VHH binders against Profilin-1 (pfn-1). Designs and how they scored, part 29

Target 1, 132 residues: Profilin-1 (pfn-1), of Caenorhabditis elegans (q9xw16)
Amino acid sequence: MSGWNAYIDTMTAAAPSIKRCAIVGAADGSVWARTEADNVFKASEEELKTFVALFNDVTQVPAKGADIEGVHYVVPRTEESLIFGKKENTGFFAVKTKSAVLIAVYEGPNEVAAQVRKAVESMQTYLNNAGY

## First folded at step 18 (VHH)

Design vi3 (from vg84 with S105T)
Fold by ESMFold2, fold request of step 19:
Structure vi3 (fold): chain B 132 residues (1-132), chain A 122 residues (1-122)
Amino acid sequence: as target 1 above (132 residues)
Amino acid sequence: EVQLVESGGGLVQAGGSLRLFCAASGFTFSDYSMAWLRQAPGKRREWVALISYAGDYDYADSVKDRFTISRDNAKNTVSLQMNSLKPEDTAIYFCAAFDSFDSGTTYDYDYWGQGTQVTVSS
């Protein structure tokens, strides 16, 4: 609860291009932690429920894209536990752990995307190893 | 050798229409998501439209409802239909390809065309 915000801080510190991020429950999209204050992650409850369900079959996602915070992203690449979306000069990486989905929304040219992915995958590995 | 070759650029009056084509060769086209970007004089290159390898697409807000991206995997082409053109659409338009099945960590476009000039006069 009070400790989950530390994981948000770790991801945003590891990749400065991350503008907003969240940790949500994989089963229902409930928000465990998110960026707050000036950079509030503002996805709706219903949007997040739909979003986490994309991980039930990531191979279907590139045909329809993904919506986060009311923004449509084209999804040009997925992996078993990872979805990558693009919109103009922004994008997102989302990764699934045993119990959660980590979402990081970034701004910048495509060249910064690798650092964003590294930040979320490092946290994915940590949470999986911790049983989450 | 990989090639992306744009065509269809030129001079057109405001309010007119133009269709750009990008012919691709030297790679498995159906594995790539395709984009159109543009660069006006003195400005940064900006995203115009993207179509995933599986068919989803979207546009920059500035061109939404006026431009249509489409792809033809049988012909290895992507096109951009540009309607209701405005002088602010004047730019060099680039076709770019993104490997949707790359296992590496690179997330930039893998291939670029040389660009085609579009000039919209009033």
Scores: ipSAE 0.746, ipTM 0.890, lowest interface PAE 0.9, mean pLDDT 91
Fold by OpenDDE, fold request of step 19:
Structure vi3 (fold): chain B 132 residues (1-132), chain A 122 residues (1-122)
Amino acid sequence: as target 1 above (132 residues)
Amino acid sequence: EVQLVESGGGLVQAGGSLRLFCAASGFTFSDYSMAWLRQAPGKRREWVALISYAGDYDYADSVKDRFTISRDNAKNTVSLQMNSLKPEDTAIYFCAAFDSFDSGTTYDYDYWGQGTQVTVSS
């Protein structure tokens, strides 16, 4: 658990726009680690269970959107292991590893999005190589 | 040539309604998520509404329940029905297109309209 918290810190520190992150089980949405304290990641495990299920068919997600922390996001773009959501000056990137889903919620203009993606994908690659 | 052309703006009294249209040409409209943004004098450009290429949509809190975004892929148009307009809705309204099938290199809007002025008088 402590190790997973370190990964949260790594992603959060990757860019100022990244406000909170979570690492959850891809199969059931169980929380492995999440941002705590002032920028706590607030999604319930029940919500996360629904969220991770979106990766079963990402092609359908843009038609439905995605809900995180009780907030609805329009999903204008998906890739095989990536979901991008947008709402006003906020958004999220979610990427799937072998056994986990990494979620980063960010605030800022569109220009910051690329850095957020880079952060989560970097962690994605690391975890995949580690077998997770 | 890529074009986004807004129309439907104008002067309206508070409580009134306008319907904005954005006509797209020169690109595969159905592959793009479409947004409305606005910029009031002296203020930052702000997000108003977004509709994905697949039809899901959302709004800024300030316009929720008053504005309705819709799209017609057959006509290559996106619309914004604005009801219960307020003076604070006064702004230039822009239509913007987001490539939903890009390789992930950019997360900004690819195309912009010239904007249409909406003025709501008290």
Scores: ipSAE 0.916, ipTM 0.953, lowest interface PAE 0.4, mean pLDDT 95
Fold by ESMFold2, fold request of step 19:
Structure vi3 (fold): chain B 132 residues (1-132), chain A 122 residues (1-122)
Amino acid sequence: as target 1 above (132 residues)
Amino acid sequence: EVQLVESGGGLVQAGGSLRLFCAASGFTFSDYSMAWLRQAPGKRREWVALISYAGDYDYADSVKDRFTISRDNAKNTVSLQMNSLKPEDTAIYFCAAFDSFDSGTTYDYDYWGQGTQVTVSS
């Protein structure tokens, strides 16, 4: 878990607007790493299992949205391995790798959303190339 | 030429209702998620409601249970039913469109209306 926490640090450093994030198993939503302490990522095991299953068909997600940490997000856009959700001045990006789902919850204006996506996609590419 | 044209604003007494409409033209409306935002004088523009291209929706907590967003893809319109209005709801209300199928790096709204004034008097 300590080793996976370095990837959490990398993403939050690349996009400081990320307030909470996690790396979870793509098959079952098991938590490999997450932000801790005052910024603990608080999604339940049940919620994460449901959440990662959304990647089985991302085209269905905009019709019902997504829930993380007990918050409902409208999902106005998805891509093959990416889900983008919005709620007021917050949002999330989630991306799938071969073995994992990276989830980043952020706050801020539109400019920060692009940087958050860039941070999670850079990590997605890195992990995929490393075999994860 | 892309246009979003808001209508339905006006002056209303506290506790009253208004229904805002946004008529869209010049783009494939069904590919866009639609939002209402508002801006009071001297304040930042704030999110009021969003409806995805596929029909899911949500609201700012301050207006939840009082406002209802809906869309009509056959008429290229999005509307906002505003009930139990309060003086704090006074603002210019903007319709905005978000391209749900753009894979670019921007996450700003692609199109904005000019806004319609809603004024709620005590």
Scores: ipSAE 0.761, ipTM 0.891, lowest interface PAE 0.8, mean pLDDT 91
Fold by OpenDDE, look of step 18:
Structure vi3 (fold): chain B 132 residues (1-132), chain A 122 residues (1-122)
Amino acid sequence: as target 1 above (132 residues)
Amino acid sequence: EVQLVESGGGLVQAGGSLRLFCAASGFTFSDYSMAWLRQAPGKRREWVALISYAGDYDYADSVKDRFTISRDNAKNTVSLQMNSLKPEDTAIYFCAAFDSFDSGTTYDYDYWGQGTQVTVSS
C-alpha cells in the first residue's frame, strides 16, 4: 500500500456515508490513490482531467455541473477550493490542495453532507501543511 | 417573511400531466438553487429534481424524461412539468430552496414550502 492509500482509508473511515474517494493531481487529474475493491472509484482519466480543470474557475461550475464516474451532479455551491455536487440521495465534495484534488462521493440524507465536508477539509488541511 | 408556496397539484389519471408552481418571496431568489422533493405515505421524502441558481439541472432516475424543472428569476418561481404520470408518482410535492453562496456548514435546504398533493389514479 502506498502512502496515499492511507489517506484514502482515513477519509473513507471519517464518515459512514462516504463511499468512494480519490486523490488526484490538481494539474492533470492523474490518480494518486483511490478506493478499491467493492467501492472502487471508477472515474476515467479523461473525466478527471476535465474535473480538476473546474477549479480554474469555480464560479462557472454551477452553470454546467460536474461529472464523476459517468454521473452528472448539479453543483449548487462552490468556494475557492471547494466544489459540492448533488444527485438524489448522493453527492460529492471535492477540495483542492496545493498540488492535489481530494474527492469524496457520499450517500445519505442532506444531514450527512456536513460530516463529509469536514472529512475532506481535514485531509485538505493536513496535506497543505505537509506541502502537498 | 420567507415564503414558498406550491400550487398546481390535484387528481389526474395515469398518463396525464400536471404542472406545479412554486412562488418564492422574502429572500434573494436568484442566489438559491431550487429543488422539488416528494413524500408518499409511509415513505421517506425523496429527491425529484434540482436546478442550480445558474440554470444547470438534473432529475431522479424515476422521473427522468417525464418531468421538467425550470425557473423564472424575474417572477421568483420554479416549475415542475410532470408528464406521463404514474400511480407511483402520487405524493405530496415540496418546493425547497438551497443557499448557493453560504459558507457555513449547513447543507440542507434552507426553506421549504408546505407542499401540494398530487394524486395519480390508475
Scores: ipSAE 0.784, ipTM 0.893, lowest interface PAE 0.5, mean pLDDT 94
Fold by OpenDDE, fold request of step 19:
Structure vi3 (fold): chain B 132 residues (1-132), chain A 122 residues (1-122)
Amino acid sequence: as target 1 above (132 residues)
Amino acid sequence: EVQLVESGGGLVQAGGSLRLFCAASGFTFSDYSMAWLRQAPGKRREWVALISYAGDYDYADSVKDRFTISRDNAKNTVSLQMNSLKPEDTAIYFCAAFDSFDSGTTYDYDYWGQGTQVTVSS
């Protein structure tokens, strides 16, 4: 889909700790846009299909964690439309819109997490208002 | 009063084993994900293991297949079984608690123990 790359740029600009991110279809995990070049988001189609399905019941995710790009993350916190994963000095935020899931993988100390969340939630709000 | 108290540290030879315990009090333990971190001399504090409030867990690559994290909600404890210890595992080990049901404004650990010394001799 055209124009979605701009939203990737917006999120990465808002939170420099974001290393890779993607916008995928909430229904099937199809990739609409992703970071490229030196920071290619590399999750497989099968992984993303499984990942977006986690939002069907986020309350169960902390018991089993989440896999992104072949890496397992412990999920210590979820909200209705948000999944937070953590691994060493990395983590991810995933948020769900009306029709999409935004995934941002970040690197840094725990202090950077709030900025990453703000970036993806700002995009979440924008897309929701736009009908996506 | 919130308190995390580590125990089980000590001196052990390379290849040996230790089991660390962290006893929690003063908060709803079952609502917290628990982590072990360590700080070696002259190095920054590093992540060792994390177990969610719901029981999923993971480890730093350096300790995978050697360390095992577990929790007992009935006793308000988190444990770290350390096998096949190496001199590089020498550090002060800390347990830390992460509020898994916070509003999301803070993503750091809420509570810390005082630490327990682990020394592995060659």
Scores: ipSAE 0.916, ipTM 0.953, lowest interface PAE 0.4, mean pLDDT 95
Fold by ESMFold2, fold request of step 19:
Structure vi3 (fold): chain B 132 residues (1-132), chain A 122 residues (1-122)
Amino acid sequence: as target 1 above (132 residues)
Amino acid sequence: EVQLVESGGGLVQAGGSLRLFCAASGFTFSDYSMAWLRQAPGKRREWVALISYAGDYDYADSVKDRFTISRDNAKNTVSLQMNSLKPEDTAIYFCAAFDSFDSGTTYDYDYWGQGTQVTVSS
């Protein structure tokens, strides 16, 4: 969805450490928008369906971790609508809105994680208020 | 007072094994995800392994299948078994703790140990 690409651009501009991100349907993981070109977000439909289902009970996620783009992430923290995953010098934040899941994969030390979270949570709030 | 104390470091021949321990006190250990990081001279500190408070774990690609992280919540310890050691594994190894239930917006480790030296000779 080309119209959704503006939200991808907003998140990547707000937190330059974001290398890949996507907006996917919360019910089925269908891709509404994603980073393209040199930094294609490469998750399969099957992987995304499994990933968004983690939000059915985020308290179970730290025991299993989360896989996205074929990479396993340890999940040391979750909140009601947020999952944080880590792998080496990379990580992700995923947040759920009423109808979507926003996924941002970043590179950098832990110091940059707060700006990535702020970028995805700001978009989460915006989309929720807009009815998405 | 929170304390993380690493032990088990030392000098070992390439191909050998070493087991590091981190003893924790002063906080509710079972609420924390635990990590091992390492820093070689002149290099940035790098992630070696992480184990969540609920038991999932993973490793840096450079040490995968050679290192094993484990935790013992009854003893408040996390350990790192290091097999098939290489000279490139030479570093100060740090234990670090991440509060998995904190509502704060920082995502850095809350507590660090002083580190234990591992030196792998060829």
Scores: ipSAE 0.724, ipTM 0.884, lowest interface PAE 1.0, mean pLDDT 92

Design vi4 (from vg84 with S105H)
Fold by OpenDDE, look of step 18:
Order: structure tokens, then sequence, then C-alpha cells
Structure vi4 (fold): chain B 132 residues (1-132), chain A 122 residues (1-122)
């Protein structure tokens, strides 16, 4: 396993509601690491290329939503380096680092969202400090 | 005072239609994404539909192609058109508001209506 897989494991372990994660290149959506096996992150690189481009103008994302793994999410909230999506009892947090986008797909009630955000933002901070 | 007031619920036969309304007051409606949720007896509250403050929307798979969510920012209202209703749609339907711009938001719904009963008979 690459060193990036360790970060995937860290994020998935940070909150029980987190089901799938990916670390991708912010520039092109290339996959650096993803959850595999029983909870494989299934988004294609083409889809991820489109997804990471959303960070070029996050203000437009709530009008059109975001697609991950062939699933459409309504995006009720964005920040400069954060996109938050919802669908039924699932959702995702995506955060941007200097060179990467971290994506965590979670399952659970709205109350778990805060934990998921904390998990991905903690990793965001760590990677930013490490120069990534 | 913040208020969300649902209306439009009632008794309807299977295959029938209802239109729910939610009237909002006491907050900046245009900054909030709006959702409909429902809770049947003995079941967990479940997500029905969500429309962002910017107008994107989606539905639970169980109601897709039958329900339509819409909002009117000029009137501070969100509506749910329910067609082809089924007995399994019987529930209390709740309107909820999600603050899309508060940096301190907990990522949960900020405000709830009292709910309106929808009963679909066979």
Amino acid sequence: as target 1 above (132 residues)
Amino acid sequence: EVQLVESGGGLVQAGGSLRLFCAASGFTFSDYSMAWLRQAPGKRREWVALISYAGDYDYADSVKDRFTISRDNAKNTVSLQMNSLKPEDTAIYFCAAFDSFDSGHTYDYDYWGQGTQVTVSS
C-alpha cells in the first residue's frame, strides 16, 4: 500500500458513519488513494475530474449539485475549500488542500455530519502542513 | 420569532394527489435550503426531498417521479406536490430549514415545522 492509503484508513476510522473515502489530485481528479474491498469508492477518474473542477467556483455548486459515484447530491453548503452534499440518509464532505481533494461519503442522520467534517478537515490541516 | 407552518395535509385515496405548503417567517428564507421529511408510525423520520437555496433539488428514491419540491423566495414558501399517492406515503410530513451560509452551522436542520398529517387510504 502507498502512503496515501494510510490517510484513507485514518479518515474512515475517524467516524463510524464514514463509509468511503478518496484522495484525488486537485488539478485533474487523478486517484491517489481510495477505500477498497467491501466499501470501494467507485467514482471514475472522469467523474472526479469534473468534481474537482467544482472547486474553481464553489458559489455555483449549490445551483447544480455534485455527482459522486453516479449519485447526485444536493449541495446546500459550500465554503472556499469545502463542498457539502446530501442525499437521503447519506452525504459527502469534500475538502481541498494545496494539491488534493479529500472526499468522504457518509451514511447516517444529520447529527453525524459534524463528525465527518471534523475528520476530513483534520486530514486537510495535516496534509496542508505537510505541503500537500 | 422563527416559524415554519405546514399546510395541505389530509386524507386521500390511493392514486390521489395532495399539495403541501410550508410558510416560513422570522429568518432570511433565501439563505436556507429547504427540505421535506416524513415520519410514519413506528418508523424513523426519513428524508423526502431537498431543494437548495440556489434551486437544485433531489428526492428519495421512494418518491421520485411522484413528488415535486419547489420554492418561492418572494413568498417565503416551499411546497411539495404529491401525486400517485400510496398507502405507504402515510406519515406526518415536516418542513425543515437548513442554513447554507452560517459558518458555525452544525450541518443539521435549524428549524422545523409542527408537521402535517397525510393519510393515504387503500
Scores: ipSAE 0.857, ipTM 0.922, lowest interface PAE 0.4, mean pLDDT 94
Fold by OpenDDE, fold request of step 19:
Structure vi4 (fold): chain B 132 residues (1-132), chain A 122 residues (1-122)
Amino acid sequence: as target 1 above (132 residues)
Amino acid sequence: EVQLVESGGGLVQAGGSLRLFCAASGFTFSDYSMAWLRQAPGKRREWVALISYAGDYDYADSVKDRFTISRDNAKNTVSLQMNSLKPEDTAIYFCAAFDSFDSGHTYDYDYWGQGTQVTVSS
């Protein structure tokens, strides 16, 4: 899955606020690619399995939040294929493609969030068009 | 007219308690996630607590297990129970509202209260 690492790099490079990213299987949370080394994406596959299952009914997620990398995020917003989590000056955007979930963890003030969303949605669109 | 009005602030001794209230009007409160933030003198505004429109919540590590956020949609209020207060909790506390259903949202807080002063003496 080395080819997927390029997509991780693309998302991570999209904005300085984006710290870690992951691409995982939508069905089972299997890791296809993730940020490694200094800003490693640390979520376990077990955790990711639970996380991707949130997309089965995103409308329920704001009531219970989402956990990533052992960190609990309040989820103030969901859309059909999007989950937005927030914690202090950090947050995440997760978007679902045909077969994957893209996760970007960011750090910064609220104004950076829109750019993070744009980055993951851009990748979402690309992967969807590619059949993934 | 949209309003967020904080109340309940004041002077309290270390170890004491305060309960802050934020009364909302002029918008559909139940569609908003609500946050408390604070700004101490000479410091950056910092996140204190957030409760989603659906009731999940979390806290800054510095206030966890001491503060409790809650909301009452019937009364359009969000509250912050502050126990075991410390001098470092001294700040202006702000209530803020996050529109959870705006498709064009900027992901910033949409509405802010005027703030209420909390002073914790040693």
Scores: ipSAE 0.912, ipTM 0.951, lowest interface PAE 0.4, mean pLDDT 95
Fold by ESMFold2, fold request of step 19:
Structure vi4 (fold): chain B 132 residues (1-132), chain A 122 residues (1-122)
Amino acid sequence: as target 1 above (132 residues)
Amino acid sequence: EVQLVESGGGLVQAGGSLRLFCAASGFTFSDYSMAWLRQAPGKRREWVALISYAGDYDYADSVKDRFTISRDNAKNTVSLQMNSLKPEDTAIYFCAAFDSFDSGHTYDYDYWGQGTQVTVSS
């Protein structure tokens, strides 16, 4: 098991509503770690390259939304290094660190979103402090 | 005082159409993303459609191609055109507002309307 997989486990343990997640390179979308097995994070490399480029200007994202794993999400809110997307009873949070983008896809109504955001932002802070 | 007021609900025969409106006041409407949700008897409230403050939109799969969400920032309204209605669409329909810019946001809906009843007869 790689050391990056431990960070996946940390996020999913902190917010059980997270069903799939990944850590990908911010420059090219390359996968550093992801949920595997029965909960495979299945975004293609081309989709991830397009997705991480959204962080070049997050203010433009709400106009067209974001696609992950072949699913379109409306993006009702972004922050400097955060994109939040919704589709039905699911959603995602994605945050950018110095070198990576963390993506967490969750299930549940908006009331669970704060727990997911906290898990992802805590990891964002940790990786930034570690130089990633 | 923030207020969301739904209207346009009623009784309609299966296959018919209704148009719901949500009138908003007491906040800067153009800063909010707007949603329609519904709650059928004995069911949990479910997401129907969402339109971002910047105009992107999507629908629950069960209503896609039958329902259309739109917003009018000049009139502070969001609407839901509902076509080809089915008895399963019977519910109280709520509009909800999501602040797209508030610092420290919880990422839940900030404001809810009182709801409007839609009843689709078989």
Scores: ipSAE 0.756, ipTM 0.891, lowest interface PAE 0.8, mean pLDDT 91
Fold by ESMFold2, fold request of step 19:
Structure vi4 (fold): chain B 132 residues (1-132), chain A 122 residues (1-122)
Amino acid sequence: as target 1 above (132 residues)
Amino acid sequence: EVQLVESGGGLVQAGGSLRLFCAASGFTFSDYSMAWLRQAPGKRREWVALISYAGDYDYADSVKDRFTISRDNAKNTVSLQMNSLKPEDTAIYFCAAFDSFDSGHTYDYDYWGQGTQVTVSS
């Protein structure tokens, strides 16, 4: 069970507020790895295909928001390859690499958001440097 | 100097309505996403509604279908229409601003108002 699943473990260990996360293909949203068992990342294939397409133009996302796991998130901020969404006491960071989108869904006040972002962006940098 | 000033709070009977306003000054309002949060006695501050700088919005499940957030970029205001009020909505309501474009942003609210008290009697 090594491979992509180890990267899931790395991100959740780096930011304990992450409740669920996934690594999905940037072109089609196919799941390469995700949190499992009691905290299954439960987005559908159709939902993930729509979600990764948001990275085709992140500047349009704040007007529409983003849906994942059946939840609508307001997107108050994007970066060139990053989308940040909020719903109540939960949120997500998603980042795009050459081949993948990393998605981390967290719970907690905005104070924890920086730790979640750092965990996801560190993995983004690692995968990009490795050619992914 | 940045200011967020809430108004429109007060005492209202259960089932009634109030409209809160937040007047903003000292920053480029159209670059900010705006939120309403509330804090009841003995409880932590909780998210009520958020509207992005580009117009998407959402609400806490407990107020969905009763509250409406809106913004007016020409007047630098955000408002919260609160209908069908319940005693559980009693709280201090805060307006908060989130810079959508600042480099190195911490991903926390940058500015807060002083709050306006809403009290809903049974």
Scores: ipSAE 0.705, ipTM 0.877, lowest interface PAE 1.1, mean pLDDT 91
Fold by OpenDDE, fold request of step 19:
Formats: sequence, structure tokens, C-alpha cells
Structure vi4 (fold): chain B 132 residues (1-132), chain A 122 residues (1-122)
Amino acid sequence: as target 1 above (132 residues)
Amino acid sequence: EVQLVESGGGLVQAGGSLRLFCAASGFTFSDYSMAWLRQAPGKRREWVALISYAGDYDYADSVKDRFTISRDNAKNTVSLQMNSLKPEDTAIYFCAAFDSFDSGHTYDYDYWGQGTQVTVSS
């Protein structure tokens, strides 16, 4: 188990509604860590390359949405380093650090979203402080 | 005063069509993503369609290729064109508004309409 896998465990423990998540390189979408076993994060390298590039201009993302694991999400909200997608009772939060993008796909009612964001942003803060 | 008012519901035979409208007032419509949800008898409210403030949209699998969501920012309206209706589409349909620019948002819909009844007979 790599050190990055521990960060996956930290996020999933902090927000039980997270079903799958990944830590990928911000530059190229390379996978550093991801959920495994029964909750494998299945986005392809090509998808992730495209996804991380969305952060080059987040203001354009709501017009075109975002694709993760072959699923299209409407993106009703973005911030400078955050993309929020929504689909039925699922959604995702993606946040960008200095060198990584954290992606968390969750399932549940709208009320769980705040906890998911908190979990991902906490990790974002930690990694940024660590230089990543 | 914030208002969302649905219209266009009614009784229709299976295979028929309806067009729902939601008229918004009292807030900056163009800053909100808009959704349609529905609640069938004895069932929980379910997501039908969502259109972002910037125009991207998606649908529940159960209505994909039959329903079309659209918005008109000049008129502060969101619409749902429903074709090839099925008895399973019978429900109260609600429009809801999501503030796309609230940094303190709870990620729930901020405003709801009163709903409009759609009944599809066999």
C-alpha cells in the first residue's frame, strides 16, 4: 500500500457517502491512488487527462459538463479549484491541489454533498501544505 | 418574493405528449441551474432532468430520449417537453432552482415550485 492509498482511505472514512475516489496528477491525469476492491474507480487514462484539463478554465465547465467513468455529469457549480457535478442521486467533487486533482464520486441525497466536499477539501488543504 | 410556478400538466393518453413550463420570479434566474423532479403516488421524489445555468443538461435514464429540458433566460422559464409518455410517468412534477454561485451553498435546491400533476392513462 502506497502512501497515497492512505489518503484515499482518509477521504472515504471522512465521508461514508463517497463510493469511489482517486488522486491523479494535475498535469496529465496519471493515477496516483484510487479506491479498489468493491469500489474500483474506473476512469480511463484518457478520461482523466481530459478531466484534469478542465481546471485550465473552470468557468467553461458548466457549459459542457464533465465525464467520469464513462458517465456524464452536469456541472452546476465551479470554483477556482473545485468542480461539482450532479446526476440523479449521485455526484462528484473534484478539487485541485498544487500538483494533484482529487476526485470523489458519491451517492445519496443532496444533504450528503456538504460532507463529501469537506472531506475532499480537507485533503486538499493537507496536500497543499505538504507541497503537493 | 421568490416564486416558481409550474404549468402544462394534465391528463394524456399513453404515447402522447405534454410540455411543462416553470416560470421563475424574485431571483436572478440566469445564475441558477434548473431541475425537474417528480413524485409518483407512494414513491419518493426522483430526479428527472437538470440543466446548468450555462446550458448543459442531462436526464434520468427512465426519461432519456423522451424528455427534453430547455431554458429561456429572457423569459425566466424552464421547460420540459415530454414525448412518448407512459403510465409510469404519472406523477406530480416539480421545478427546482439551484444557486450556482453561492459559495456557502448546501448543495440542495434553494427554491421549489408547487408542482403540476401529470397523469398518463393506459
Scores: ipSAE 0.913, ipTM 0.951, lowest interface PAE 0.4, mean pLDDT 95
Fold by ESMFold2, fold request of step 19:
Structure vi4 (fold): chain B 132 residues (1-132), chain A 122 residues (1-122)
Amino acid sequence: as target 1 above (132 residues)
Amino acid sequence: EVQLVESGGGLVQAGGSLRLFCAASGFTFSDYSMAWLRQAPGKRREWVALISYAGDYDYADSVKDRFTISRDNAKNTVSLQMNSLKPEDTAIYFCAAFDSFDSGHTYDYDYWGQGTQVTVSS
């Protein structure tokens, strides 16, 4: 367990709708921490490298969507440092910090998205304030 | 006033086709991502298809290869072509709009239509 795993636990505790999540390096998609055991976050190195590069220009993402764990998500909305994706009754929020990208995959209708967004944005703020 | 109005529903035989339309008014349509959802008797409302404001799209696995979502920003419409219909496709179909640009967004659909009934019989 790395010290980064505590942040994974914090996010999953804050939003029970999160089923899998990860903290990855913003430059290269390297995994710093992820959900393990029964809910392993399974994304390839190549997929994560492609995914974090989306943050180089989030305005282009809604035209092509995003792939995580081999699933295509339509991206109906982005913000400066946030990507929101949807597939059926699941979705993700991803946010970029100075050094990392936080990815949270959730299950539930759009009504539960606010709790997921709050959990990832709170961690984004914390890590940015800590210099990451 | 914002309105989403579905049309094109009706009774169709299994194996047949229908095309649903959703006409939008009262907002800048090109700023919205658009979805079709459906609710069958005794079931929860479920996602059928979504098309982003920028044109990417996807479908629920149960309708993939049979349904096609498209949008026409000039006419402020989104449509759903439904082919090879099955009795299990019987439901009320709802159009929904998702504001892609507003401030303080809840990340839930902002507007819903009243729905159009699709009934597939043999």
Scores: ipSAE 0.728, ipTM 0.888, lowest interface PAE 0.9, mean pLDDT 91

